# Designs tried in a protein design chat: VH-VL binders against Monomethylamine corrinoid protein 2 (mtmC2). Part 7

Target 1, 218 residues: Monomethylamine corrinoid protein 2 (mtmC2), of Methanosarcina mazei (p58978)
Amino acid sequence: MTNTEIFNKLTNAIVTQDIAGCAKLTQEALDAGISPLDIITKGLSPGMKIIGDKFEAAEIFLPQIMMSGKAMSSAMEILTPELEKTKVEGEEGTGLAITFVAEGDIHDIGHRLVTTMLGANGFDILDLGVDVLNETVIEEAAKRKGQKIILVGSALMTTSMLGQKDLMDRLREENLRDSVKCMFGGAPVSDKWIDEIGADATAENAAEAAKVALNVMK
Key: E = the ipSAE of ESMFold2; O = the ipSAE of OpenDDE; V2 = 0.75 times the mean of E and O plus 0.25 times the DockQ between their complexes.

## First folded at step 1 (VH-VL)

Design U03 (framework fv_utomilumab)
Fold by ESMFold2-Fast, scan of step 1:
Structure U03 (fold): chain C 218 residues (1-218), chain A 122 residues (1-122), chain B 108 residues (1-108)
Amino acid sequence: as target 1 above (218 residues)
Amino acid sequence: EVQLVQSGAEVKKPGESLRISCKGSGYSFTTYWISWVRQMPGKGLEWMGKIDPSDSYINYSPSFQGQVTISADKSISTAYLQWSSLKASDTAMYYCARHLGYSYGFYYMDVWGQGTLVTVSS
Amino acid sequence: SYELTQPPSVSVSPGQTASITCSGDELGDKYAHWYQQKPGQSPVLVIYQDRKRPSGIPERFSGSNSGNTATLTISGTQAMDEADYYCQAWDSSSYYVVFGGGTKLTVL
């Protein structure tokens, strides 16, 4: 099978929630000599984007996105050790990424992938996890005033997305806004929303997130 | 009520086969993975493996690969742990426990069965 | 392969703070979860994802995880807290769950 064919099969496994097939195809891709990063960015991540788009359009619901997340997780169990060997470093001085999922949101699927892609591209990582209070994010940023920092937040629900505006307001109140860069992602997050709340960037998917973050930190 | 109910205690001789069960109720059985955990008398918890009942996808701990078989029947919300030939060293309490599998942070076990005591004696 | 190390025992007087540690390589980059097991009973989840409490777990239970060490903290320790405590992590470099060896908490 060609690389393009295996990437398309991986994408389809994510979209169809084929957990066992996704793991099997991931191992076959590695055995074929395909790089771990290409498996993620060209095979798996496109599938997660399709599922995210369907969820935003209300064509699928929480149980289905969770099942696609299980397929992704089964692939990542195989890929994570390989990524450690083939990590692509960014330029020196890239900075620290503080990654988190907004308060009230436990959707870890895209968050883990974004965090992994940032680390693979030379960021130091401080991962705060899911359902993270804005106060916790503010405290971690304040402890590191003077460091090159990007806050990377995800929200898959419109209600948790509103917390991003509150975070931006709090950063301004605490005189921390100019000390950090802010990138927010997730299905409901748009360029217009980013402009409205005065954040720095958004990314369409996890693969794009690392490239956008690198550009923002220049 | 969300619960996992395990089969009763077993007393067996070395060389005999055995299957024990773990039945879920009060929740969507196929939404959660089931893990099996061994606890030898007076010892700690040892993770044996996990199964996704939705498609019977199984991961075994390297220490238990080839020593036991994990399976599930989603039509009756039941997971199984099976030995083809028991050894005296298999004497232990066996627990089943559920967890979500859609990301790394969700492999915590929020509901546990009551345990099945397996005694393998001469 | 990947292993989590706990002290075998910790003793504390009633009303004092108990701290139980769990050490593993780069454990702070993984989630740590904690279970309480009383004699003759199944384990009970008391802390998940480093610091979160399940419904029904008293607020005196808290957790942290940084560097190589996760810590379960029990403030105002009560006789009823006497139990074995186990940490658990997911090693993203493997597809299996790992438990620590367990810590016997004695409240005397």
Scores: ipSAE 0.006, ipTM 0.437, lowest interface PAE 14.5, mean pLDDT 83

Design U04 (framework fv_utomilumab; at its last look DockQ between E and O 0.06; V2 from the best seeds 0.00; counts 0 for: pae E 16.8 > 2, placed apart)
Fold by ESMFold2, look of step 2:
Structure U04 (fold): chain C 218 residues (1-218), chain A 121 residues (1-121), chain B 108 residues (1-108)
Amino acid sequence: as target 1 above (218 residues)
Amino acid sequence: EVQLVQSGAEVKKPGESLRISCKGSGYRFTSYWISWVRQMPGKGLEWMGKIYPGDSDTNYSPSFQGQVTISADKSISTAYLQWSSLKASDTAMYYCARQTFWSGYYPFDYWGQGTLVTVSS
Amino acid sequence: SYELTQPPSVSVSPGQTASITCSGDKLGDKYAHWYQQKPGQSPVLVIYQDSKRPSGIPERFSGSNSGNTATLTISGTQAMDEADYYCQAYDSSNLAVVFGGGTKLTVL
């Protein structure tokens, strides 16, 4: 009924793993005239934040967070066509975002949200998914040399940051570094680390990741 | 260098309104939660609530819900803690602190210097 | 609500090992963080994620967390370590940060 009530219900549907209810509430929000971006950022995203917090604090386990991810996915099936209608148009085009996770399932939820926000802000998306080797990222970038590309990856642990350095080293070895922009996020990633590995930016959350990516691509 | 600089000490009367500030510098202000923490004279730390300035997402401690307002102005990298009507029991030191990521999973790595609020008549 | 319990005070002689406990239900399933606060000063992070030490914190500070109890350990305790110490965890059920009540460490 009210936008606040709808957002709270969407958040709760994510938190309680109500896959069908989340889809239904998403459609109700669209029917009420709420924009797809608002549905994501005000309803669905807060639910994923809550679930991510609980998982990281070991208060819930992998099955529960995976089911919340499925609820998010069901909502996105409804929202994706609507996002195409509300897509922001850029003067030069915004470019292609190649998104990926190098480590396990816990990263996938933040990855999905970042990917969604990038698409909602005018990027074309190539989502490589999870368990992505640096070699795969290099191959996709090489296929598209000369296109406007940003690589977007995340790290949760300090040891994952070594993979970011390896990726940057491989891009330079393959003469691809100047062909792409590179953004990395996650708790251990700092501006100093980005400078050290020669990447372009950090992204700490999904909403800011899209804005940072737009700025970097200009 | 990361810094959180708070507004100066306040001496107020019961019933007055007040807004205190916390300005963040040396980092991307919109990418970190800012929490407010109360410390009554001679007492421990009490978490009041937090804001994510990037999208204004706020969470309040159940003990403080409805008692204060937390807000931010990302254009000037500043978070605020506000009372509409101060009480003598609001006399305390108030800290802002930066929390690193999306959740309370991460520590408070930087703290403001504190703002002493004294409410008396 | 989730609560963290600390002893109100701990006293040690200089050079001795101080242990400050923080108790909470299933605290070992969470991260514990520790802050030092000297009189008239802001808190300072001394241990995070159970056992990690920020840059600039002496090696004599260490931490552990298992079961229901996290422990801050200060070996070779010095007079400058005299302070209040707070543990902190996250109560994701209420989306709330929780501090322990604090422990005054006295070095005599």
Scores: ipSAE 0.000, ipTM 0.444, lowest interface PAE 16.8, mean pLDDT 82
Fold by OpenDDE, look of step 2:
Structure U04 (fold): chain C 218 residues (1-218), chain A 121 residues (1-121), chain B 108 residues (1-108)
Amino acid sequence: as target 1 above (218 residues)
Amino acid sequence: EVQLVQSGAEVKKPGESLRISCKGSGYRFTSYWISWVRQMPGKGLEWMGKIYPGDSDTNYSPSFQGQVTISADKSISTAYLQWSSLKASDTAMYYCARQTFWSGYYPFDYWGQGTLVTVSS
Amino acid sequence: SYELTQPPSVSVSPGQTASITCSGDKLGDKYAHWYQQKPGQSPVLVIYQDSKRPSGIPERFSGSNSGNTATLTISGTQAMDEADYYCQAYDSSNLAVVFGGGTKLTVL
């Protein structure tokens, strides 16, 4: 099987919510010598993008998204150890990534993937988990004032996304905005939204998120 | 004043190698992405790739991946575009451009004057 | 790959309003930038982030972006506005910059 065929199968496994198949294909890909990064960027992420597009088009619904997420998670369980082995030790100054899913939101698949990719790219990680209060994020940022920090928030729903604006406002109110970088992601998040709330960046997938974070922190 | 100054016009034969340059001045060269853009005669703008001179991080358009090499020498604030073996179809105007800030969210605010590359037998 | 589509040409009489469109999937969720290129010259940024105007660009240049379409509008078009115009956006899937095919604006 060619690498391209493997990638296509991975993509399809995500799109069809084939959890077991996704895990198997992921292992096969690794065994074939394909890098974890390529597996994610060329196989799995394209699948999640398709799922996102279908959801937006009302072709699929929340249960399918969740199942695709589970497929992604199964793959990531396999890939995470491998990614850690290839961790690019960033310059001593890459910084701390504080990752979280917005209040009221428990969708953690994208969050976990982003967190993993950030770690693999040299960031120190503070994972606050899901359904995280903005106050908690603020507290953590405040405790580390003066450190090189990027806040990385995820939101899958429009309602949870709105909380990102509140977070940004709170950061400003607490005089922390200038001491942190802010990146947000999720299906509803757009470039315009980022601009509207005064955040620094967004990313559509985990691979991009890592690169964007690195660039933001430069 | 921000300026991008490109190397002069080139006349080459197929199979020859070539490297053209783009020198930045008037700003922190290492803090801005530099892109290369091709424009064939009478055609539109084509993004080729970009480089961050600070750490030489490079991204290519899929159409140009493996076809050209983008590099930079930050010590002299210069970016490069190079071919190992030119083809007649490489005949075009080539522009370097500075992208504002760090990502594709921002436009190209400064452009070089262009380098005309002519490849003919 | 992400694609941006422009009409190949637009014609306008002096003093009239010219509109140049740029279409892409969910382009309204992205930032669109516009460049003007006159013959024998480098491109010049005329609109960025959908509707922002760089210093030195005349007020007759404006931009909008919603749905799948970004639009460059030139009110009171002048002869000097005759040029090629390119829209540009970012493709996050491959970290690529994408240009439209360009539109030749002719002032009749």
Scores: ipSAE 0.000, ipTM 0.534, lowest interface PAE 12.5, mean pLDDT 89
Fold by ESMFold2-Fast, scan of step 1:
Structure U04 (fold): chain C 218 residues (1-218), chain A 121 residues (1-121), chain B 108 residues (1-108)
Amino acid sequence: as target 1 above (218 residues)
Amino acid sequence: EVQLVQSGAEVKKPGESLRISCKGSGYRFTSYWISWVRQMPGKGLEWMGKIYPGDSDTNYSPSFQGQVTISADKSISTAYLQWSSLKASDTAMYYCARQTFWSGYYPFDYWGQGTLVTVSS
Amino acid sequence: SYELTQPPSVSVSPGQTASITCSGDKLGDKYAHWYQQKPGQSPVLVIYQDSKRPSGIPERFSGSNSGNTATLTISGTQAMDEADYYCQAYDSSNLAVVFGGGTKLTVL
């Protein structure tokens, strides 16, 4: 099978909620010498994008998304250890990534993928999970004032995205803005939104998020 | 100073393979995307795809997916555009261009001089 | 796929204001960048992030972007401004850069 054929089959497994097939194809891709990162970015993530677009268009509903999420999770259980083997180390650490999904938002798969990619790229991780209050993010950042920190927040909905502005305003109010870097992502997050709220960057997907975070922290 | 230097002009026959190059200097090569842009004679600019040399991640335009391969060798700060089998319709000027890590926010700030590829029998 | 539409040509007299438009669905929600290309030369960035000028680009170049349309404006147009102009935006859904079809500016 060509790499393109393997990627297309992985994408289809996510879209069709084929949990066992997704795991099997992921292992086959690794056995064929395809990098864990390429399996994610060229095979699995395209499938998650398709399923997300269908949900936004009301072509599918929550149960289908949850099943696609399980298919993705089965692949990530195989890929996470492989990604961790490639962690880059240096004398001075890359920094701490505090990862979270905005209050009112529970989408987990994209968040888990971003968190895993950051860890694989040399970040220490403090994962706050989903449906996270801005107050919690502020408290965790304040406890670590003086450390190299990037706040990595995700929002899938426009309503939860507005919480990103509140977080930025709170960081300024608490005199913490200059102590952290801020990267926000998710379907409604645009370059102009980031510029308007005065955050440091956005990323379109998990692989891009890792690259952006590394460059923001250098 | 930042500079992107591309390989010289090529004249090829249909069915032949080809690899052209773009060498970056004066900046951290691994921290910037390198894009390839095609311009057919008398036509506009067409984005083909990009590579991030730091991890070799690639994204292709749907129109060029499967038609070309983009790669990079970060040890010599060089990005490549490769065809396994050229067609007459590949006749064009090919540019490489640099873009910072945040693709939507930042423009192409530096461009190579272009590589003219002519494919004829 | 996301598309940007430009007029194929625009003509102005020397000293007059040239206006080149670039239209795309909700383009105002994205950043638009503009490139100038003269015959036999590589493109040169003239406006980025809707309205900002790179060092070395004359003050007569300006830009705006709102709704579905970005506009490159050249006030006091000079013969040296005669070139092809391309707009660019990013299609985040496809992780793809998109160029407009280009506008030939003639100064006569």
Scores: ipSAE 0.178, ipTM 0.666, lowest interface PAE 5.3, mean pLDDT 86
ESMFold2 (binder alone), look of step 2: mean pLDDT 93; pTM 0.947

Design U05 (framework fv_utomilumab)
Fold by ESMFold2-Fast, scan of step 1:
Structure U05 (fold): chain C 218 residues (1-218), chain A 120 residues (1-120), chain B 108 residues (1-108)
Amino acid sequence: as target 1 above (218 residues)
Amino acid sequence: EVQLVQSGAEVKKPGESLRISCKGSGYSFTSYWISWVRQMPGKGLEWMGKIDPRDSYTNYSPSFQGQVTISADKSISTAYLQWSSLKASDTAMYYCARLKGDYFYYFDYWGQGTLVTVSS
Amino acid sequence: SYELTQPPSVSVSPGQTASITCSGDKLGDKFAHWYQQKPGQSPVLVIYQDNKRPSGIPERFSGSNSGNTATLTISGTQAMDEADYYCQAWDSSTDYVVFGGGTKLTVL
């Protein structure tokens, strides 16, 4: 099987909610010498984006996206030990990623993927979880002033997305804005929104997030 | 703010080599794939292939595999399309376009196009 | 190889609704995207992921995709909408981006 065929099969396993097939294909990809990062970025993450987009278009419903999440989780159980090896061997001096889902939002599948991709690409991770107050983010950043930090926030709803502007305003008020980089993602987040609030970047999906974060931190 | 700016029109003879360029600006160049799309005079759009500027990994349409070379120089945010030996049938408008997404691809920004004319 | 089929032309009067179809095997299980191209200009994305509109595209542009057919709908069609329209999808089995043949929209 070619690498492209393996990636396409992984993407299809996520899209079709094939939990067992996803895990098996992930192991086969590792056995074929494909890197954990490529399995995630070129196989699994594209499937999650497709499912997310179909859900937003009302072509599938919550039960399907939940099952695709389980397929992803089964693959991640296999990939996590390999990603830990990659993290240890990763680039030094990349920085710390503080990852969180905005206050009022409890959707965590995309957040976990972004967090995992950042860790796999050499970032140290401080994962604050879901439904995170802006004050908590500010406090964690302030404790680590002088470290190379990127704040990575996700919001699935327009209401929770508006909290990203409040976070940016608070960073300026606390004299922390120039001490951190800020990358925000989620369905309502656009390049125009990022420009308007004065953040540094957006990440459309987990696969893209690591590439964007590395460029922002250069 | 996002722009893709392509090199100027070219007039060539069959058998000559050519390289045309596409420079991205206003975004993180390595975060998006760049595709090349051909449009023959009076005809529709044909996808030729794509490149990931981060590592120069390429994927070609079967119709264009071996016919052209796609490359990129991330240090100057520029992608290239190259022919080793042009044919009259290569006469077309060539567009570069930024791909959004991983395997659900669509083109959110397009270059202005480079007209390539190959005649004796 | 995966193919997308569009009617070669569609004609409407100003103010009428234009409907442009794009047909492909189980296209509703894929995403359809739409581009507008005016003479001498590069294509412009008008609809992505079946029904989403980029910023700057008028709300009279909308899309749908189900079964074998995706549709681009332009309500209250204006003279400025006269252009060629292309649908596009990707085929996961080949990792190949596919365009429809294009539809010329004429507004009297």
Scores: ipSAE 0.000, ipTM 0.421, lowest interface PAE 16.3, mean pLDDT 83

Design U06 (framework fv_utomilumab)
Fold by ESMFold2-Fast, scan of step 1:
Structure U06 (fold): chain C 218 residues (1-218), chain A 122 residues (1-122), chain B 108 residues (1-108)
Amino acid sequence: as target 1 above (218 residues)
Amino acid sequence: EVQLVQSGAEVKKPGESLRISCKGSGYSFSSYWISWVRQMPGKGLEWMGKIYPGDSYTNYSPSFQGQVTISADKSISTAYLQWSSLKASDTAMYYCARVPLGYSSGYAFDIWGQGTLVTVSS
Amino acid sequence: SYELTQPPSVSVSPGQTASITCSGDNLGDKYAHWYQQKPGQSPVLVIYQDSKRPSGIPERFSGSNSGNTATLTISGTQAMDEADYYCQTWDSRTAYVVFGGGTKLTVL
């Protein structure tokens, strides 16, 4: 297969919830010498956008999006080690990324992608997982005063996104705001929202997130 | 429970065809890669190629491209290695080995068959 | 045509630490895996992804991989550890699996 054919098949595997096919095509793409980043940005992420759009439009329901998530996860299990091995030499000292999905949100696919891309680009990772209380995030940041830290939060729902404002307010109240950088992502997160809550950045997609985070931390 | 069972030893003459087999059990055969590895008497391990039984995608090392055919029948959980015309230099132990998808970016072989000894002599 | 180079043999007395090296150009940018093979037997995976042990492999087996060299270390070496050891990686340029030439470990 050509690279375009394999990218299209990867996209289709995500959209059609083909877990085993997605993993197999990811291995074939690596065998063909395709970069892990291209597999994600040209094959897998387009599929995730399609299913996300269909879910927002109520054209598909929770069982379908969960199965597409499993297909994505199977590919990421293969790609994560390869991304780690492509880390640029001399990026030590980039800082610590504390990654989490907002309280009340269980959508972990975007979170997993962002966390992987940050690690591949020289960040040390402290992954708190999904449905994370703001209190937990603040406690982890407070333990590490004086370190270069970026808090990386993801939210797919408007209700969980509102918790980002609470996190920012609490960082200010506890005199921690100036000791960390804050980047938030997810479908409802906009530049206007970031400006309104006084966070540092957002990124349009997981592939861009690492570049944005590196820029924020320099 | 998870195992790969290979066909028995073969004694053949140069020019003869041969197909040996590797049968998986205790796991979803179509979801794991199967590789073939050659070991000549007293020599090291040589990777020959691999197959994904779910769709029969194959990839061969340059040393074995055109020398052998790797195939699989997922309905009976069996992979095959075939020669159209054997040579004395094909005398070796042949192993099949499984590669798990979730931990396979380096293509580690977690389960190995017992090996099939192929002897080619006149 | 990526190559992995191992010493042909390593000798150690029982209870001593054995170190088996595997060298390849920028091998630290790839995963190294290690296999033990005893005479008449199939290879057995003893270390995967540089430093991880499969279930059932004793803690005295450990691995590392940095720069150009991966190392299999066997602490408190026992007579039962006498075997041939092979390192293995995957070369992204060729999409081929590569084995080292093997190291015969002798425990006297």
Scores: ipSAE 0.000, ipTM 0.455, lowest interface PAE 17.5, mean pLDDT 83

Design U07 (framework fv_utomilumab)
Fold by ESMFold2-Fast, scan of step 1:
Structure U07 (fold): chain C 218 residues (1-218), chain A 118 residues (1-118), chain B 108 residues (1-108)
Amino acid sequence: as target 1 above (218 residues)
Amino acid sequence: EVQLVQSGAEVKKPGESLRISCKGSGYSFTDYWISWVRQMPGKGLEWMGKIYPGDSDTNYSPSFQGQVTISADKSISTAYLQWSSLKASDTAMYYCARRGYLYYFDYWGQGTLVTVSS
Amino acid sequence: SYELTQPPSVSVSPGQTASITCSGDKLGDKYAHWYQQKPGQSPVLVIYQDYKRPSGIPERFSGSNSGNTATLTISGTQAMDEADYYCQAWDSSTHYVVFGGGTKLTVL
C-alpha cells in the first residue's frame, strides 16, 4: 500500500467511526516508516476536519462525533510512545496543564490531540473535557495556587472564543492571573486576540502546542 | 543513503519555458514533503513552496503562487519546478530539500543554476 | 507576513565563541532551525528544533530559543566553520517556511 492509500484509509476510518481499523492502520503506517507527525497531519486530522464539517452541516450528530473521537484516541495510544521520543531530557517536572474546551463548545478532537502532546512532553494533565464553565477552570486553578500551572483552552466558534476574555477577566478579579500561564487555541484565535485579552500564548496546531507550552513555562 | 539529485544547469532567454527536476533515492519518496528554495546570486534563501509526492498536494509561498508550478512523478521518485515564461529576475540557484519531522530540512539537493539573459 | 532578522556578519578569532542571533516576533514559541552554507555548496542542517544536533555535527555547535530570539552558538570556532548561517522557522498560521537573511561568519 502506498502512503497516500494509507492516509486515505486512516481518514476513512475516522470518518466511519472504525475504532479497531483506525488502530490497525496507524500501526501499519508506523511499520511502513511513516512519521508519527505525518500520520496525524495527513491521515487522522483530515478525517477529524471532515466529521467536524459534517456536524456543522447537520449531516451527523453528537454520537457519531464521539465515536470518531474514540477512533482518534485509539490511534493516539499507539502514537504517544513515538511522540514521547521527541521530548527533551530535563523538561520533566514542567508543571500541570489544565485542559478544557470553552463553554458552549463540544468540539474535542483537536483538544484531545493537544492534551496528548502536552502529556507526551512532560506535563501532568488535568483534562476537564468539553463545554467547561469558566468558574470550573478558576476553581481548579485556585485549589492549586502556588503550583506551576498552565491553562490550555480551545474554542472553535467565535461565540465560544469570547469566553476566553471572560476567563482572563475573572482570573484578574480572583487575584489568580499571576499564578497561572494561559494558552488558548482554535480556528478563530489569533496572536492579536491573545494580546488583546492579555493571555500568554496561542497554540495553532497540536505539534506546536507542546513546544509553545514548554517555552511559556520556562 | 538518502540523496536528492537535481538536473543540470540551464541557460535560457526571457519568455522561454523550463522544467527542472529533483530525484530522491535511498528513502521512501512518497513519505516526505519536498520543498523548493531559491537563492538569487549573492542573496539569501527563499522558500518557494512544497509538494507531498504521494498525492501531489502543494503549498506555495505567496511570492511564488502563480509564478511557478511544482509537481511530482512518484513512479520515478522525481519532483519538478516549472516556469511557463521565464524572466531575467528568475536567474538564481534553485535547491530542492526534504522536510524532516517538525518543519526542518534534513537533506538538500546540490542545486540547479538557472541563468536567464538575452 | 512573518519575518526573521539576522545580523549580516559576525567575526571571531580561532578558538573563540561565535554567537549568531535570529529575531522574530515570539520566535521562542516556534521551533528555530539552523543551516550552514559554504561557498559553492548546498546548505547543511546544523541545529534543528532549537538545540538538537544532527548526527555528524560537532558538539561545539549548540542552540537556544526564547522570547523573540534564537541563538546559534559555536564554541572553539575553527577556520572550517567560516560560512553563511541561516535560521529558519515555520509559520503555523500560513503553513509557510521563513528563512532569516543570513549571517556571514568570518574566522580570522
Scores: ipSAE 0.000, ipTM 0.424, lowest interface PAE 18.8, mean pLDDT 83

Design U08 (framework fv_utomilumab)
Fold by ESMFold2-Fast, scan of step 1:
Formats: structure tokens, sequence, C-alpha cells
Structure U08 (fold): chain C 218 residues (1-218), chain A 124 residues (1-124), chain B 108 residues (1-108)
């Protein structure tokens, strides 16, 4: 029907953990001529915000948020090729984004969305996944001396966020800090925290993360 | 220096089980999807499915869902394709292939590296 | 089920231009990739994302993709180019890989 009706159906599919319905509605939205970015920002992401707010309020529990994440992932499998077709031109030499979720943290929905937005905006991607040791991040950066690299880490818990400071300290200790840019995100991460640990940037959401990363890599 | 090395040729009887392997080296194995592709004698390429080795998430072609199982052991950088009960119609060359970039590009990047293939012959 | 259609065979003389087509619904809205396979060998990527060449692939290989049809073009075709060629794209409903049926290129 209307774009608003399609967006509302997508939002409801995320909220109700309808994995198959979410994939089907995403394809229907694309077939209707709706842009991949609008499907994400106006349909899918609103659903993730609702489910996140309910989790924070203890109205739902970890199994429900994980299932909503699977619904989001099924949609992103469909949207990723479309996003690449629409990415910005003139981005030769943008760089490599090494993406990861901090050790002790398995929440990957926001991480996958950030990773997708970076790729769509011209970054080469090396995604290390979730529950990633700082040692692994350091090793991957050290292997790529002389390359334009941005480390993109996320943390949803204060405990895993503290690991970002440890990563920054280790980059300095191993003389790698000046060889990379560092962008961290997640609910507890603030501009003040970034300044305190001496990282380069943060962003409030996945779409802004791509814009911020491009600016940092200039 | 990226390589995908597959297990050797197999000769089996109908009803037997089989697992073949694809070992990746020279890259971060968990950062790239691995696909399996079938080629029946004298026929074209058929995509069977893919696996994300980081979390073992699988996505199958509708034609192959329930017919085979794709798995991976990230500790030894190896992906597997397995049958519980082989049929004569499973006689084919089987290739593994790496998707160029991890998840965020999985729908549009090509298969940049291919294994040498594993010939599976099923006859009585 | 999304399908890609290729002609089963194309024949050219040495030095001529070979054109191999791949047809699919709204294929121009997707990326098309092309693979070369010689007898007894694994496929080799020759064109990716419609028109880009991997390192080591000769300049005589080029590609295009518009509307419903992607085309692999081999200019100044050589005997060594004789092979089966497969197009590949990603399907829409389940985001799975689809290959064309393959085209046997004969250079006589």
Amino acid sequence: as target 1 above (218 residues)
Amino acid sequence: EVQLVQSGAEVKKPGESLRISCKGSGYSFTSYWISWVRQMPGKGLEWMGKIDPSDSYTNYSPSFQGQVTISADKSISTAYLQWSSLKASDTAMYYCARLSYYYDSSGYYPFDYWGQGTLVTVSS
Amino acid sequence: SYELTQPPSVSVSPGQTASITCSGDRLGDKYAHWYQQKPGQSPVLVIYQDSKRPSGIPERFSGSNSGNTATLTISGTQAMDEADYYCQAWGSSTAFVVFGGGTKLTVL
C-alpha cells in the first residue's frame, strides 16, 4: 500500500519476533521501490528501538531481544546488496574498518548495522564479530602496517565499555596508536568517555557512524 | 596467499553417510562466509548454501535445505558439507568458495577464491 | 525462484569479439559477476560487480549490466579463452546465490 503502512508492518515484525515475516516484508518494500535506507531508518530501526526500550524496562527478556535481532538480520541479508548499489562515489582510498564487539559482550544487532553502513559508504570491512579480545584487535591492526585503518568497537554494558580504555592503553604501549583511528559506540559510550580515553570519535546511531567515520578518515 | 584446500575424492554406495571438508588459510577465517557449490557431471554450477564461521549461521538454497548439512569448526578454519544418506543423484564435483567480504557485503560480493573441488561418486 | 538465462553456446573466430549474455528479471538492479571454467579446473573470477576486473585478468575482458541483461565481452578473443562462462547474481526473496546455466565459448 502506502510507505507508512509498509514501515509500520516492518516495525511490528521486529517487535513480534517474526523472522520470516520481516524478510518477506523487506523484499515487498524493495519491490515497491522504497530505498534500502528508508526501510532501515523508518521501518526496521524503530522496531529495534521499541524492543530495546521494553528490555530496558524489564518488560521483555534476553530471548525476545535475540529473536528480534534475528528478524533484523534476515532483513539485512536482503538489504545489504541494495545498499552497496547505492553507495557514494569518489571514495577511493577510504580505508579499512575493523569492526568488533568488546570482550564479554554478545549483543550484535547494532554492531551488524554499523558494519553494514560502513561497507555501504566505501569502507573495506574486516568484521571480527562479538566477544572479541583486545589482543585479537591489536594483532589484526599490527598485521596491516601502513594501511588506512579505523577500529570500530561497540559495547552495551559499562563493564565491556571499560575494555575500550584498556584497548587504547595497549595501542599506546605497542606504538600502534598513531597508526589507526578509533571510533567506539554503544549505549554507555559518550563524547566525554571518548575524550577521557583518548579515542577519535563516537556516534549516536549506525547511519551517523558512517558519516563520522568518513570525517575521521579524511 | 589465501587458499581453500578441500578433502580428497570419495567413492560411496547409496545410503552411506559422508562429510567433506574445506580448509581456509592465509586470512581471518571467521571474517568471511564460505559457500558450497555443486556441479553435476556435464552440468552447470548450483549454489547449495553458505555459512558464517563466526557463529555457524547457515543459509541454504531452497533446493538443498534438508538435503545436506553445512557446518564449520573455526578452531581449525574448516567448513564441512555432509550427507546423512547419499543417493546416486549426489554424484558431482563439490566446490567451496569464499565470499569476498564478511556479512555487510554478503549479498553483492563475488566468490574471489575457490577450492580445488572434491569429486563424490555414488554408485552401487 | 530467481533465474538467470545464458545461451548454451557461442562460437567466434580468433581475434573476433565474443559477447555472452545473462538475462534475469531486473538484473541491472543487482550486481552481476562472471566466472571462467576450463575442463577439469575450478571456476576463476573474471569480472565482478558488473564491470570490474580482478588483478591478473586481461584488459580484453569487460562487462556491462543494464535493464534485464548483463553482458561479458571478450575483445580480440584468443584460443586460451575457450571455456565455460557462468554469470552469477544474488536472488531477491531469500538473498541466495543464483548462477546462470553457463555458456560454452568455442574459438575456431
Scores: ipSAE 0.000, ipTM 0.409, lowest interface PAE 19.2, mean pLDDT 82

